VH-VL binders against q9h9l3. Designs and how they scored, part 235

Target 1, 176 residues: q9h9l3
Amino acid sequence: PRKMVAIDCEMVGTGPKGHVSSLARCSIVNYNGDVLYDEYILPPCHIVDYRTRWSGIRKQHMVNATPFKIARGQILKILTGKIVVGHAIHNDFKALQYFHPKSLTRDTSHIPPLNRKADCPENATMSLKHLTKKLLNRDIQVGKSGHSSVEDAQATMELYKLVEVEWEEHLARNPP

## First folded at step 13 (VH-VL)

Design C29 (framework fv_amlenetug)
Fold by OpenDDE, second read of step 14:
Structure C29 (fold): chain C 176 residues (1-176), chain A 120 residues (1-120), chain B 108 residues (1-108)
Amino acid sequence: as target 1 above (176 residues)
Amino acid sequence: EVQLLESGGGLVQTGGSLRLSCAASGFTFSDYGMTWVRQAPGKGLEWVSAISGEGDSTDYADSVEGRFTISRDNSQNTLYLQMNSLRAEDTAVYYCAKDRITIFGPFDYWGQGTLVTVSS
Amino acid sequence: EIVLTQSPGTLSLSPGERATLSCRASQSVSSDYLAWYQQKPGQAPRLLIYDASSRATGIPDRFSGSGSGTDFTLTISRLEPEDFAVYYCQQYDESPYTFGQGTKVEIK
């Protein structure tokens, strides 16, 4: 079996009126929840909206932030060849301007057995916060200081582990 | 020493066009965002437009969006503002300003400004 | 957009006196991304304070900024003759990066 990592990214608003989501922080954890990567990232674009209440990103975090191109290279090196777990992970990949192979991607926002375990409709899109509370009895994304991408990545991995065996068997029988 | 020098201002008719330039020196031009701020005669300051260090992102005030275009030539250390479809209310002294940090304001250095007068 | 309202419109004082200028935002300014500028007649603005309370390089310590959320203050502890000018606050939390309408500090 391939090694697994979980990823979570925070984005800021760039472009006209801040409507473009640009990567500003990326956190990657291994199967055990150990942090493999956690960096503030400097977008190539002019930041218009930090989206601090959600992203937790502040202007001061960008002073010594890793340039996007460098960070992207570092992140891709970590992800290559691994099963990548995330929540609504298409947003993270979009921000990274990188798309991991679908066969090696696990999105906890689209795993029916996980929703079933949480007593939620199987086809509903549940938030990471809700699933974490229901299944792990843990509160994440608390307060007004924004999200912690490390905390979110760890929670995502823990959630996936709850249904890993069942879901991997399902995927083996039904390749994407 | 940081220096910013605006040029290109003058008298133009309503509906006309004008291109402003700002020559920068004394710092690594491409490392910093740049901004245009204008001031109508006897009035306050108004943010107009901003551009990232590499020029790959721009933003505009609603009052000028669709009519003005900000750009830069980092090989020439020059900031530009192409102004089309000019209106009387665009009459102002236009300042180029350097962003304090690489991504955006506040503005730690300003040019002396160039006057744009739009008449009917 | 975030509207910044400065008060008073005009402040008449004598050299040596304390000046207190207010800037109120229509909504909370995150991370205190608020700057103060000084502008003298016929000159470009000059940055005084950034991040609500940080003094720009070369600015005398008689200038100080304070405040958070929606209420910010610029204080000049002891006015010097060269301090009589117009002062603007500006937020750079959210586009458009708006300015206040200005406060004129004039000599009594």
Scores: ipSAE 0.006, ipTM 0.560, lowest interface PAE 11.6, mean pLDDT 92
Fold by ESMFold2-Fast, scan of step 13:
Structure C29 (fold): chain C 176 residues (1-176), chain A 120 residues (1-120), chain B 108 residues (1-108)
Amino acid sequence: as target 1 above (176 residues)
Amino acid sequence: EVQLLESGGGLVQTGGSLRLSCAASGFTFSDYGMTWVRQAPGKGLEWVSAISGEGDSTDYADSVEGRFTISRDNSQNTLYLQMNSLRAEDTAVYYCAKDRITIFGPFDYWGQGTLVTVSS
Amino acid sequence: EIVLTQSPGTLSLSPGERATLSCRASQSVSSDYLAWYQQKPGQAPRLLIYDASSRATGIPDRFSGSGSGTDFTLTISRLEPEDFAVYYCQQYDESPYTFGQGTKVEIK
């Protein structure tokens, strides 16, 4: 039995016209939803676009934020060797500059049984907000002040737990 | 000016081993992810393996997982691919390539390639 | 694994004509993490377009990329003799990195 964690990252826009997504916050929770890590992270490049409507990141959060290189080391130490759950998790791994083994990765945006339970097409990519409302009867990402990465990580873990037995059995029969 | 130069290719028997090298110059090597991409004669491009700038994170195509090992020596600006348990299907020109950003980016510079021929 | 399918397999045109090459993904490519490469016989691939529509350094403006989600296009507005080559699309949205099978642009 490997330990399991859920992750959610917030990114800000850097580079020309803010087109590069740079890590600005990361939250990691354990199987029970307890917070293992939650830090604001300072990108090495100038922030062009805070993307505050989605990220919840503001200039004030950057003042005492952990530098990217240090934060990345802390985060990778937590993720290494564990089953990591996320929603569209490839975006988080890209922001972390990290290759996590696919055999230990669980992406709630790509689990057909989860969509089926939500009465959605199995091949569709559904948002975390929609799946959480449909299956957990909980509103997340409310308002225009940005998302809580802790809330998103917790919701992601709870969603995975709904299909964990079925999906782990599927993966054992059909290794990725 | 960015330059990548592969070496180490050659003829090897099925079940054998080869180590490929890629000498890099013209950029800060440790800031960029590196990759190996191969191309069988007359066929298209197939990604083989990738490594982060610091060398602490690696990834492999399913076809080579457990047989190939990517590594780098940032003090020598050199990328390596250790190929073990070679199969006829591994016959290809092997290119090293530089990630445009850090990892999971497109490959902005490529070496000239080195031919690996696996035969019985 | 995201599978990329290119069409047509071969495009036969004359210099001065417009070339339109298609790349279709088996699932959505987020943030337009899609690149196009040119390869001539005996040579390494050359990056042309990244992030679906951004030209790489030194690439002439006759090359343009467009599209999002699952459907991407490379356009060469007026073919020059040196443009006759094989073109590959590639996604870098998620591991494993995958390439299309290629489109050969050949002289009519």
Scores: ipSAE 0.553, ipTM 0.836, lowest interface PAE 2.0, mean pLDDT 91

Design C3 (framework fv_amlenetug)
Fold by ESMFold2-Fast, scan of step 13:
Structure C3 (fold): chain C 176 residues (1-176), chain A 120 residues (1-120), chain B 108 residues (1-108)
Amino acid sequence: as target 1 above (176 residues)
Amino acid sequence: EVQLLESGGGLVQTGGSLRLSCAASGFTFSDYAMTWVRQAPGKGLEWVSAISGEGDSTEYADSVEGRFTISRDNSQNTLYLQMNSLRAEDTAVYYCAKDRITIFGPFDYWGQGTLVTVSS
Amino acid sequence: EIVLTQSPGTLSLSPGERATLSCRASQSVSSDYLAWYQQKPGQAPRLLIYDASSRATGIPDRFSGSGSGTDFTLTISRLEPEDFAVYYCQQYDESPYTFGQGTKVEIK
């Protein structure tokens, strides 16, 4: 059986007007939702916009944060060879500057059966917050002090588990 | 300023192998993901493979997975595509292209292309 | 994978006219991660538009992109002789990267 993990990353704004998204936190949980990795990460460029409302990241979190290149190495060691679950996971992989094999990638924002269970159009991209509320009856990303990447990774794994059997069978018949 | 120059194309028999190179200049090569995109005669664009800036992760189109290997030498600013078990349907102009931002972006610069013809 | 369908396949127009090219995705493209390329015979593609609506460096303002979700449009407000070419849309929202089949803009 192949190991499976779920990931969620938080990004801050760097570059002109803070328009560049740089990795500033990463959380990885195992199949049961136990935390395997959760670190604040120091971008190599000056942070212009902490995007705290969404990221939950503040200047104090950067003081002892792990430098990007070191954190990236640690994270890739955990992801390599595993099935990685995420929501709009391309954003996380983009922040990590990493290509994960598509055969080992599961994006809960692009699983038609999951949208169907939530009474959403199969071809739409629904937010993690919406799917979690509809399918797990749980509120995540509550308040204005930012999201918890641990909470988001845990919710993402639980959402995937709702469709895991049928989706893995689909992928076996229709390899990505 | 930014330049990409492909080489290594040519005629090859079905089942054969060929190695393409792309020499890059005018930018910090190791900061950007690189990609190969091909175009069969008279057809559209098809993405083939991509490699991260550090060279530690790669992706392949289903049609080439297990047969092609993308690699890079950041000390020489060179991208490679090793093509094995070539098929007639691999006949195409192969373009080397640079990611616009670092990874998972559109391709802002392209090489001139190198023609690969696979025949029996 | 996200399948991109371009329409029309061929657009026959005269210099000075407006060209409107469509690109439809089989599923929503997040954060407008859609680009447009121009390709002339014997040449490599040239990036025109990225992030659905941002013009690439050196691209004239007669080229504009719009749209979101599944429906995207490239507009050339006033065709010049050098604009007759094949145009491709491309998504970079998820792996694999995919291109539309192309729209040929040809002289009437």
Scores: ipSAE 0.423, ipTM 0.800, lowest interface PAE 2.8, mean pLDDT 91

Design C30 (framework fv_amlenetug)
Fold by ESMFold2-Fast, scan of step 13:
Structure C30 (fold): chain C 176 residues (1-176), chain A 120 residues (1-120), chain B 108 residues (1-108)
Amino acid sequence: as target 1 above (176 residues)
Amino acid sequence: EVQLLESGGGLVQTGGSLRLSCAASGFTFSDYWMTWVRQAPGKGLEWVSAISGEGDSTDYADSVEGRFTISRDNSQNTLYLQMNSLRAEDTAVYYCAKDRITIFGPFDYWGQGTLVTVSS
Amino acid sequence: EIVLTQSPGTLSLSPGERATLSCRASQSVSSDYLAWYQQKPGQAPRLLIYDASSRATGIPDRFSGSGSGTDFTLTISRLEPEDFAVYYCQQYDESPYTFGQGTKVEIK
């Protein structure tokens, strides 16, 4: 079987009016939830909005942060050839300027059986916080100091494991 | 000034192969994601494939994955699309397009397009 | 994938009138990563608006974009003869990046 990892990224606002989401932290965990990567990342362009309420990123985190180009290389080396699990993972891949093969991508915001288990509409995009509370009885993203990308990646992996057998069977019958 | 010039289009038989080229000038080619977008006669726009500035990341539409290969030669400022196992449904004008910033999409400059006709 | 649905399919208007074109996404487009293009017969598309509301370089101020989430609008405040064309919206929030089916703005 292919190795599986979960990823969660934090983005800050760059570009005009801070509308561009630029990578500022990335956490990657293995199948058991052990941390493989967790670094603050310095965007190549000026940060207009730290979005601290959500990202947890502050100016001090940028002082010794890994430059984007270097961090991207490290991250892609970990992701390549693996099944990558994430929540709304397209945002993470966009921030990484990276396209991961669809056949090796698992997005917990777009898995109908997972929503069904949570008593949510199958086609709705539910937040990671909501699904984690409903299905794992655990509170994540608590408080107003920002989210922990490690905590989010760990929760995402655990959520996927709840539907892994069913969803992998579905994908084998209905390749993406 | 930014210029993109496609070439390589033409008539090809079903099951055949064709390679498209896009010559780029007027910008630092290796800094930008590049994209192929196609348009079937009388139809809308369909994204086909994208490649990162360094060439280390590629993506494809489901309809072409496994058959088409995007590549680039940064020393010659040229983007390529190798098309194999061509089908009648691949008949379209193929546009080369540049990302407005260094990240994929939206596309601020487009070539004039090159017509690919696939027939039996 | 995110499906973009444009309405109306055809908009018949006279020069000098206001055109309002809609683009609806099947799911939320984050950070307003939505663009509008103009295409005339036999020509490549031309970028008009990016990030939902920012005008591309050289685009006249009669073109404006608005909206967020799932509902986006392109407005042409006073149609000029050269504005009769097909208009496409495009999202670049997630792969595959998708286009709407197009709205044709034609002379009444």
Scores: ipSAE 0.007, ipTM 0.565, lowest interface PAE 9.9, mean pLDDT 88

Design C31 (framework fv_amlenetug)
Fold by ESMFold2-Fast, scan of step 13:
Structure C31 (fold): chain C 176 residues (1-176), chain A 120 residues (1-120), chain B 108 residues (1-108)
Amino acid sequence: as target 1 above (176 residues)
Amino acid sequence: EVQLLESGGGLVQTGGSLRLSCAASGFTFSDYDMTWVRQAPGKGLEWVSAISGEGDSTDYADSVEGRFTISRDNSQNTLYLQMNSLRAEDTAVYYCAKDRITIFGPFDYWGQGTLVTVSS
Amino acid sequence: EIVLTQSPGTLSLSPGERATLSCRASQSVSSDYLAWYQQKPGQAPRLLIYDASSRATGIPDRFSGSGSGTDFTLTISRLEPEDFAVYYCQQYDESPYTFGQGTKVEIK
């Protein structure tokens, strides 16, 4: 089987001035885009800023959300030993308090061939929305209701598949 | 008061092994990621390794991966760095450092450092 | 890996003057995950600024950070005698976490 998953997390603001990003939703999809995990997650700290415009998280989503410690355990069981694809994925790993091996991590915000296919500067960090529109001709993150982490994870996997063969060969020659 | 106290540094021959310890106090140790940062004499800072609060996730700089092992004993509030196959370029002061927040972030408290000298 | 380049290597100034230190990243640093540290001879580094512009606990207001993306600045508005030290920037956006090579602020 394909030992590859894509992840996208939504974070809310906790701590002073809502400046700390705390995990509030996580979606994981397999190589074909099927959902393996999708849960709202209750941070252990008081939510100061729901960041609803971007996260799509509202107070109502927190009522029956999975506590952070339990959700983290479930998520790590899925990620461990797999190639994990994400966009600006370090933010997701930071929110999970998790170090995933660099050799098994694929960040679609830092893959020069992907930017090249999108007619973007190779060293620029392009948004998931921009790359998805340019390369897949699909609009994601539309409207004022926030993002869908399932939609974002699916788009991220599809983007990676466009450069998978080329990038895996590059990584074999230039291990991270 | 947060305190981090390193020990275990010393003179060791190339190819040798050494284990560093960092005794932590003044905070809930298991809630915070911990890091080792080194500094060669007269040089800048180099991140070496990090470990999650629960100890179930670790990361290493390429220069030490496969040779160094970071670990922690949360019951004793102690962080470790097992260094094997030491090289001359591993000569440095090794600092134990605490992440500022429970989620990965910059280092708000540092130990005094322990000197490791690798020679033949 | 993200390489951080600090400039100048050495900044020679007198007490009372403004110090401006630069840190340039080889790639964009997301969410301003950049910190500044001060180190005096024989001492461990001390956190000054985190998240590019937030002052750490106990740090005087003469220290300020700014910038985003690839260009970051540490400013000391009016140097005190105790501020003559080496300053390092650090990114914690992605592994491996990297530091700049340092800028020495010395007495003229």
Scores: ipSAE 0.010, ipTM 0.621, lowest interface PAE 7.9, mean pLDDT 88

Design C32 (framework fv_amlenetug)
Fold by ESMFold2-Fast, scan of step 13:
Structure C32 (fold): chain C 176 residues (1-176), chain A 120 residues (1-120), chain B 108 residues (1-108)
Amino acid sequence: as target 1 above (176 residues)
Amino acid sequence: EVQLLESGGGLVQTGGSLRLSCAASGFTFSDYHMTWVRQAPGKGLEWVSAISGEGDSTDYADSVEGRFTISRDNSQNTLYLQMNSLRAEDTAVYYCAKDRITIFGPFDYWGQGTLVTVSS
Amino acid sequence: EIVLTQSPGTLSLSPGERATLSCRASQSVSSDYLAWYQQKPGQAPRLLIYDASSRATGIPDRFSGSGSGTDFTLTISRLEPEDFAVYYCQQYDESPYTFGQGTKVEIK
């Protein structure tokens, strides 16, 4: 079947009051969790709020960051034609200004069998941290200095692999 | 200043095809996502399809996936919607709309709409 | 997919009265990515409010938006004759874009 990757992005606040979420880091891993892409990305707009507690991004990371237009091109070359796994992945695609085909998108925040394995309501949206702790016995997003998008992408891929056979079979019978 | 003008609507038989166009002016066309939204007679708004500013990324509502194709020509400031395998339920006024910002956002400008009537 | 449910379906009011329109989402809308539109017969929709509470350019201050998460409200403080129209809420948090079914504000 098609190759599969997992993605996680970090966003900073731009625009009025920092309300716009702009891409500032992107990590992509392959099926085995090997890093295919991990770059800090310079938004085209002035950064109002680094959101460091969650993003892990600081001013120093912007000094050698890849400009948004260039980074987007690199990222889309990796994602195009592949099954892309993410958690609440619509936020990542929004920040990338990108529409990935639904048939090739896997969102671990919206897979009922995954919630079922975690003893959570099937239609609830559970955090990546919660699902990873419940199903992989691993603590991610620890501390107050921001999240690691590499760690999050790796955890997301491992979560998907727990339900991959079951969910791909479901999608083949019930195409999105 | 910002203007969107749809054309190409008309009467078509079930199973037929039609291509809609939207001519844009008054803004830097290639910087904005564009969308098609339709409205069946006496009904509410339904999003149909969207395309990125550079035209390298597209999205569709489930009801039209595989039948409709959105595209754009940034050199001519024109948005297109190719509609194939038309069904009676595709009967609607089709609006061209501009995203307010360069990300997935609300629509700040709309065209006047073009009516597509699918008989049978 | 996020389903938006508007209530009431129809509001029958007189000029000068306050209108309060509700929009409820089937799941939380992140970053208040919710908009309100006004549509008059034979016309395209007009953007009124974006980001739940920000007025679009040229929109009178009698229009205000509020809410977060799953519950959003559009308020028209004192209805003018030109405000009798259909109003739609829309989320742009995730694809697909979805609209509420509409609330008609009509003259009593």
Scores: ipSAE 0.292, ipTM 0.776, lowest interface PAE 4.4, mean pLDDT 90

Design C33 (framework fv_amlenetug)
Fold by OpenDDE, second read of step 14:
Structure C33 (fold): chain C 176 residues (1-176), chain A 120 residues (1-120), chain B 108 residues (1-108)
Amino acid sequence: as target 1 above (176 residues)
Amino acid sequence: EVQLLESGGGLVQTGGSLRLSCAASGFTFSEYAMTWVRQAPGKGLEWVSAISGEGDSTDYADSVEGRFTISRDNSQNTLYLQMNSLRAEDTAVYYCAKDRITIFGPFDYWGQGTLVTVSS
Amino acid sequence: EIVLTQSPGTLSLSPGERATLSCRASQSVSSDYLAWYQQKPGQAPRLLIYDASSRATGIPDRFSGSGSGTDFTLTISRLEPEDFAVYYCQQYDESPYTFGQGTKVEIK
């Protein structure tokens, strides 16, 4: 089987009113939870809203941040050819301005067996925080300092591993 | 202690102009977005306009877009609302509100408000 | 815009009773970006709850918020005399950052 990585991104607000979500941090972990990538990223446009309560991003984090184009190249090099696991991962790919092949993408927000295991409706969209608490008995995204993309990526990978065998078999029988 | 004090309200004729001010203290003014919220007599709350901490981003309700201008002077810890082409429906108590973090809200501190009355 | 509809319009209760206030959104509110405010006559609003369920600083624990998506609830477990006021919900997910029309909690 292909190598797996999990990704989580934090976004800030850009554009005239700060409504554009721009990549400001990206974290990638391997199957074992080891950090392969974790960088602050400088958007190509001026940051209007750091969205700190959610993103954890502050102005000082951008002082030595990696320019977006450079970071994007680094990230794509890591993701290429791998199965990419994420939660609501379409947001991460949108921020990266990159879309991974659907057949190589795993979104933990849309895996019915995972919801079933958590005693949730199979067709519901559950938060990463909720699933992590229910299935891993772990609290993430705690406090008021914003999210940790490394922590979130690790949790996402751990959740996927709980249903990996069943889900991979399902996908083999039902290719996207 | 966070304090917000609005001023500049009063009676104005339809089509007239008025500028509101909000003096802020008790926090690092430039680090927080600020918002104007209004309340017509006996009615509910209506979001009017917001401005980012550095003043480089603004947003407006459709009802005031093109007529009102929000601005701030961080050296004076003051928020402003320039109101032009005023209408009867603009009559309200105008509150200055501190955004908790972003320009979107929520609002963790409010002034006592200043009354604007627009008459024909 | 996201329209927030609060119910009931008026809630008549006695001190010591439980109050349950509802706020329904015309569309899903992302990330639970929903706040509750209290306003007493002649006073400015005061933040009670943010992010749907987080209690603001200094707010008594008898106030709690819950809900997600389109349905949100503010609960006052045991009404105190000072809790009789108007309560507003507000979403800050999408501009314009709209308020509900308010629920008046009055003494029976």
Scores: ipSAE 0.006, ipTM 0.568, lowest interface PAE 10.7, mean pLDDT 92
Fold by ESMFold2-Fast, scan of step 13:
Structure C33 (fold): chain C 176 residues (1-176), chain A 120 residues (1-120), chain B 108 residues (1-108)
Amino acid sequence: as target 1 above (176 residues)
Amino acid sequence: EVQLLESGGGLVQTGGSLRLSCAASGFTFSEYAMTWVRQAPGKGLEWVSAISGEGDSTDYADSVEGRFTISRDNSQNTLYLQMNSLRAEDTAVYYCAKDRITIFGPFDYWGQGTLVTVSS
Amino acid sequence: EIVLTQSPGTLSLSPGERATLSCRASQSVSSDYLAWYQQKPGQAPRLLIYDASSRATGIPDRFSGSGSGTDFTLTISRLEPEDFAVYYCQQYDESPYTFGQGTKVEIK
């Protein structure tokens, strides 16, 4: 009965030696994979390390980026009351400085049946790239120019759909 | 110097309500998530609830979901916990605590705690 | 949820001895998001170690943390009288926040 979206965020390094992860892009897709939100986001602190190889973020993307507080408000309006799917999603929620209800959160890095389908240990944390290749026969995060958060969000939703019926039944019997 | 001071604890009847407050000082209150952690007599620590720095998102332990409401007033540097439909098992010392980083971190500063006793 | 199991439940030692406390997680804790707290009778908990091995501000160097994944350790190299207390581990890798049941370090 609740609507479902998938999210993927890209972070850049701020703070001492660039060790703090700050939100710099967010993509949200609906159940069918259509883009609901995709914006570059300007952190309130100085960017020390763009982490371009992974984030895909460059200085040019910051020129007209949405300020963090405004972007956060827009994103939270989309997420509130919905089932939110992500991969290692707590990192995304940390970057957004946001608590999403456990009952409405689906983390594809922590779904034992999904790992089982991929012939991986049930309690291991597998990368999105690995699960997508194993289960969808699709290569994502290809090359050295950084990841596409849209592509990652779409892959994450497709992965969840593979176990949705089984996992929703499990959650109904074993509430979080 | 970071200081957290709880108040509002006391004796309350089963099914009753109580509101706890936590006065914060010594840091930029609105930049940090805040949490309530409780400890029943002779027992260990149990996380109860957390609220984001801006106060626009909250989280609850399953044992209190639907009965307790966490809130904050950033203009007054005060954290609240509204407790409704109280049960005997809610008897505990309630601590407020500050997130170390901003959110989803460990708790670097704690108040002295306030005792809530729920009896029939 | 991640269940944290501490061992031993009680550790009886004399001042000057080394204390080694264990915390085991039911599943892997990512990025070493594991903390240790000290609690004395009638007092609030005090953060000792965060990110598995980083000492909190003001904590003496006799306290050290180590470990990763599912197996974490708090070590007190030379117990002082003020170190006899209950110690709790806590994970903040995922919601809900969970604590271990505690290890009591008491005088022999």
Scores: ipSAE 0.565, ipTM 0.843, lowest interface PAE 2.1, mean pLDDT 91

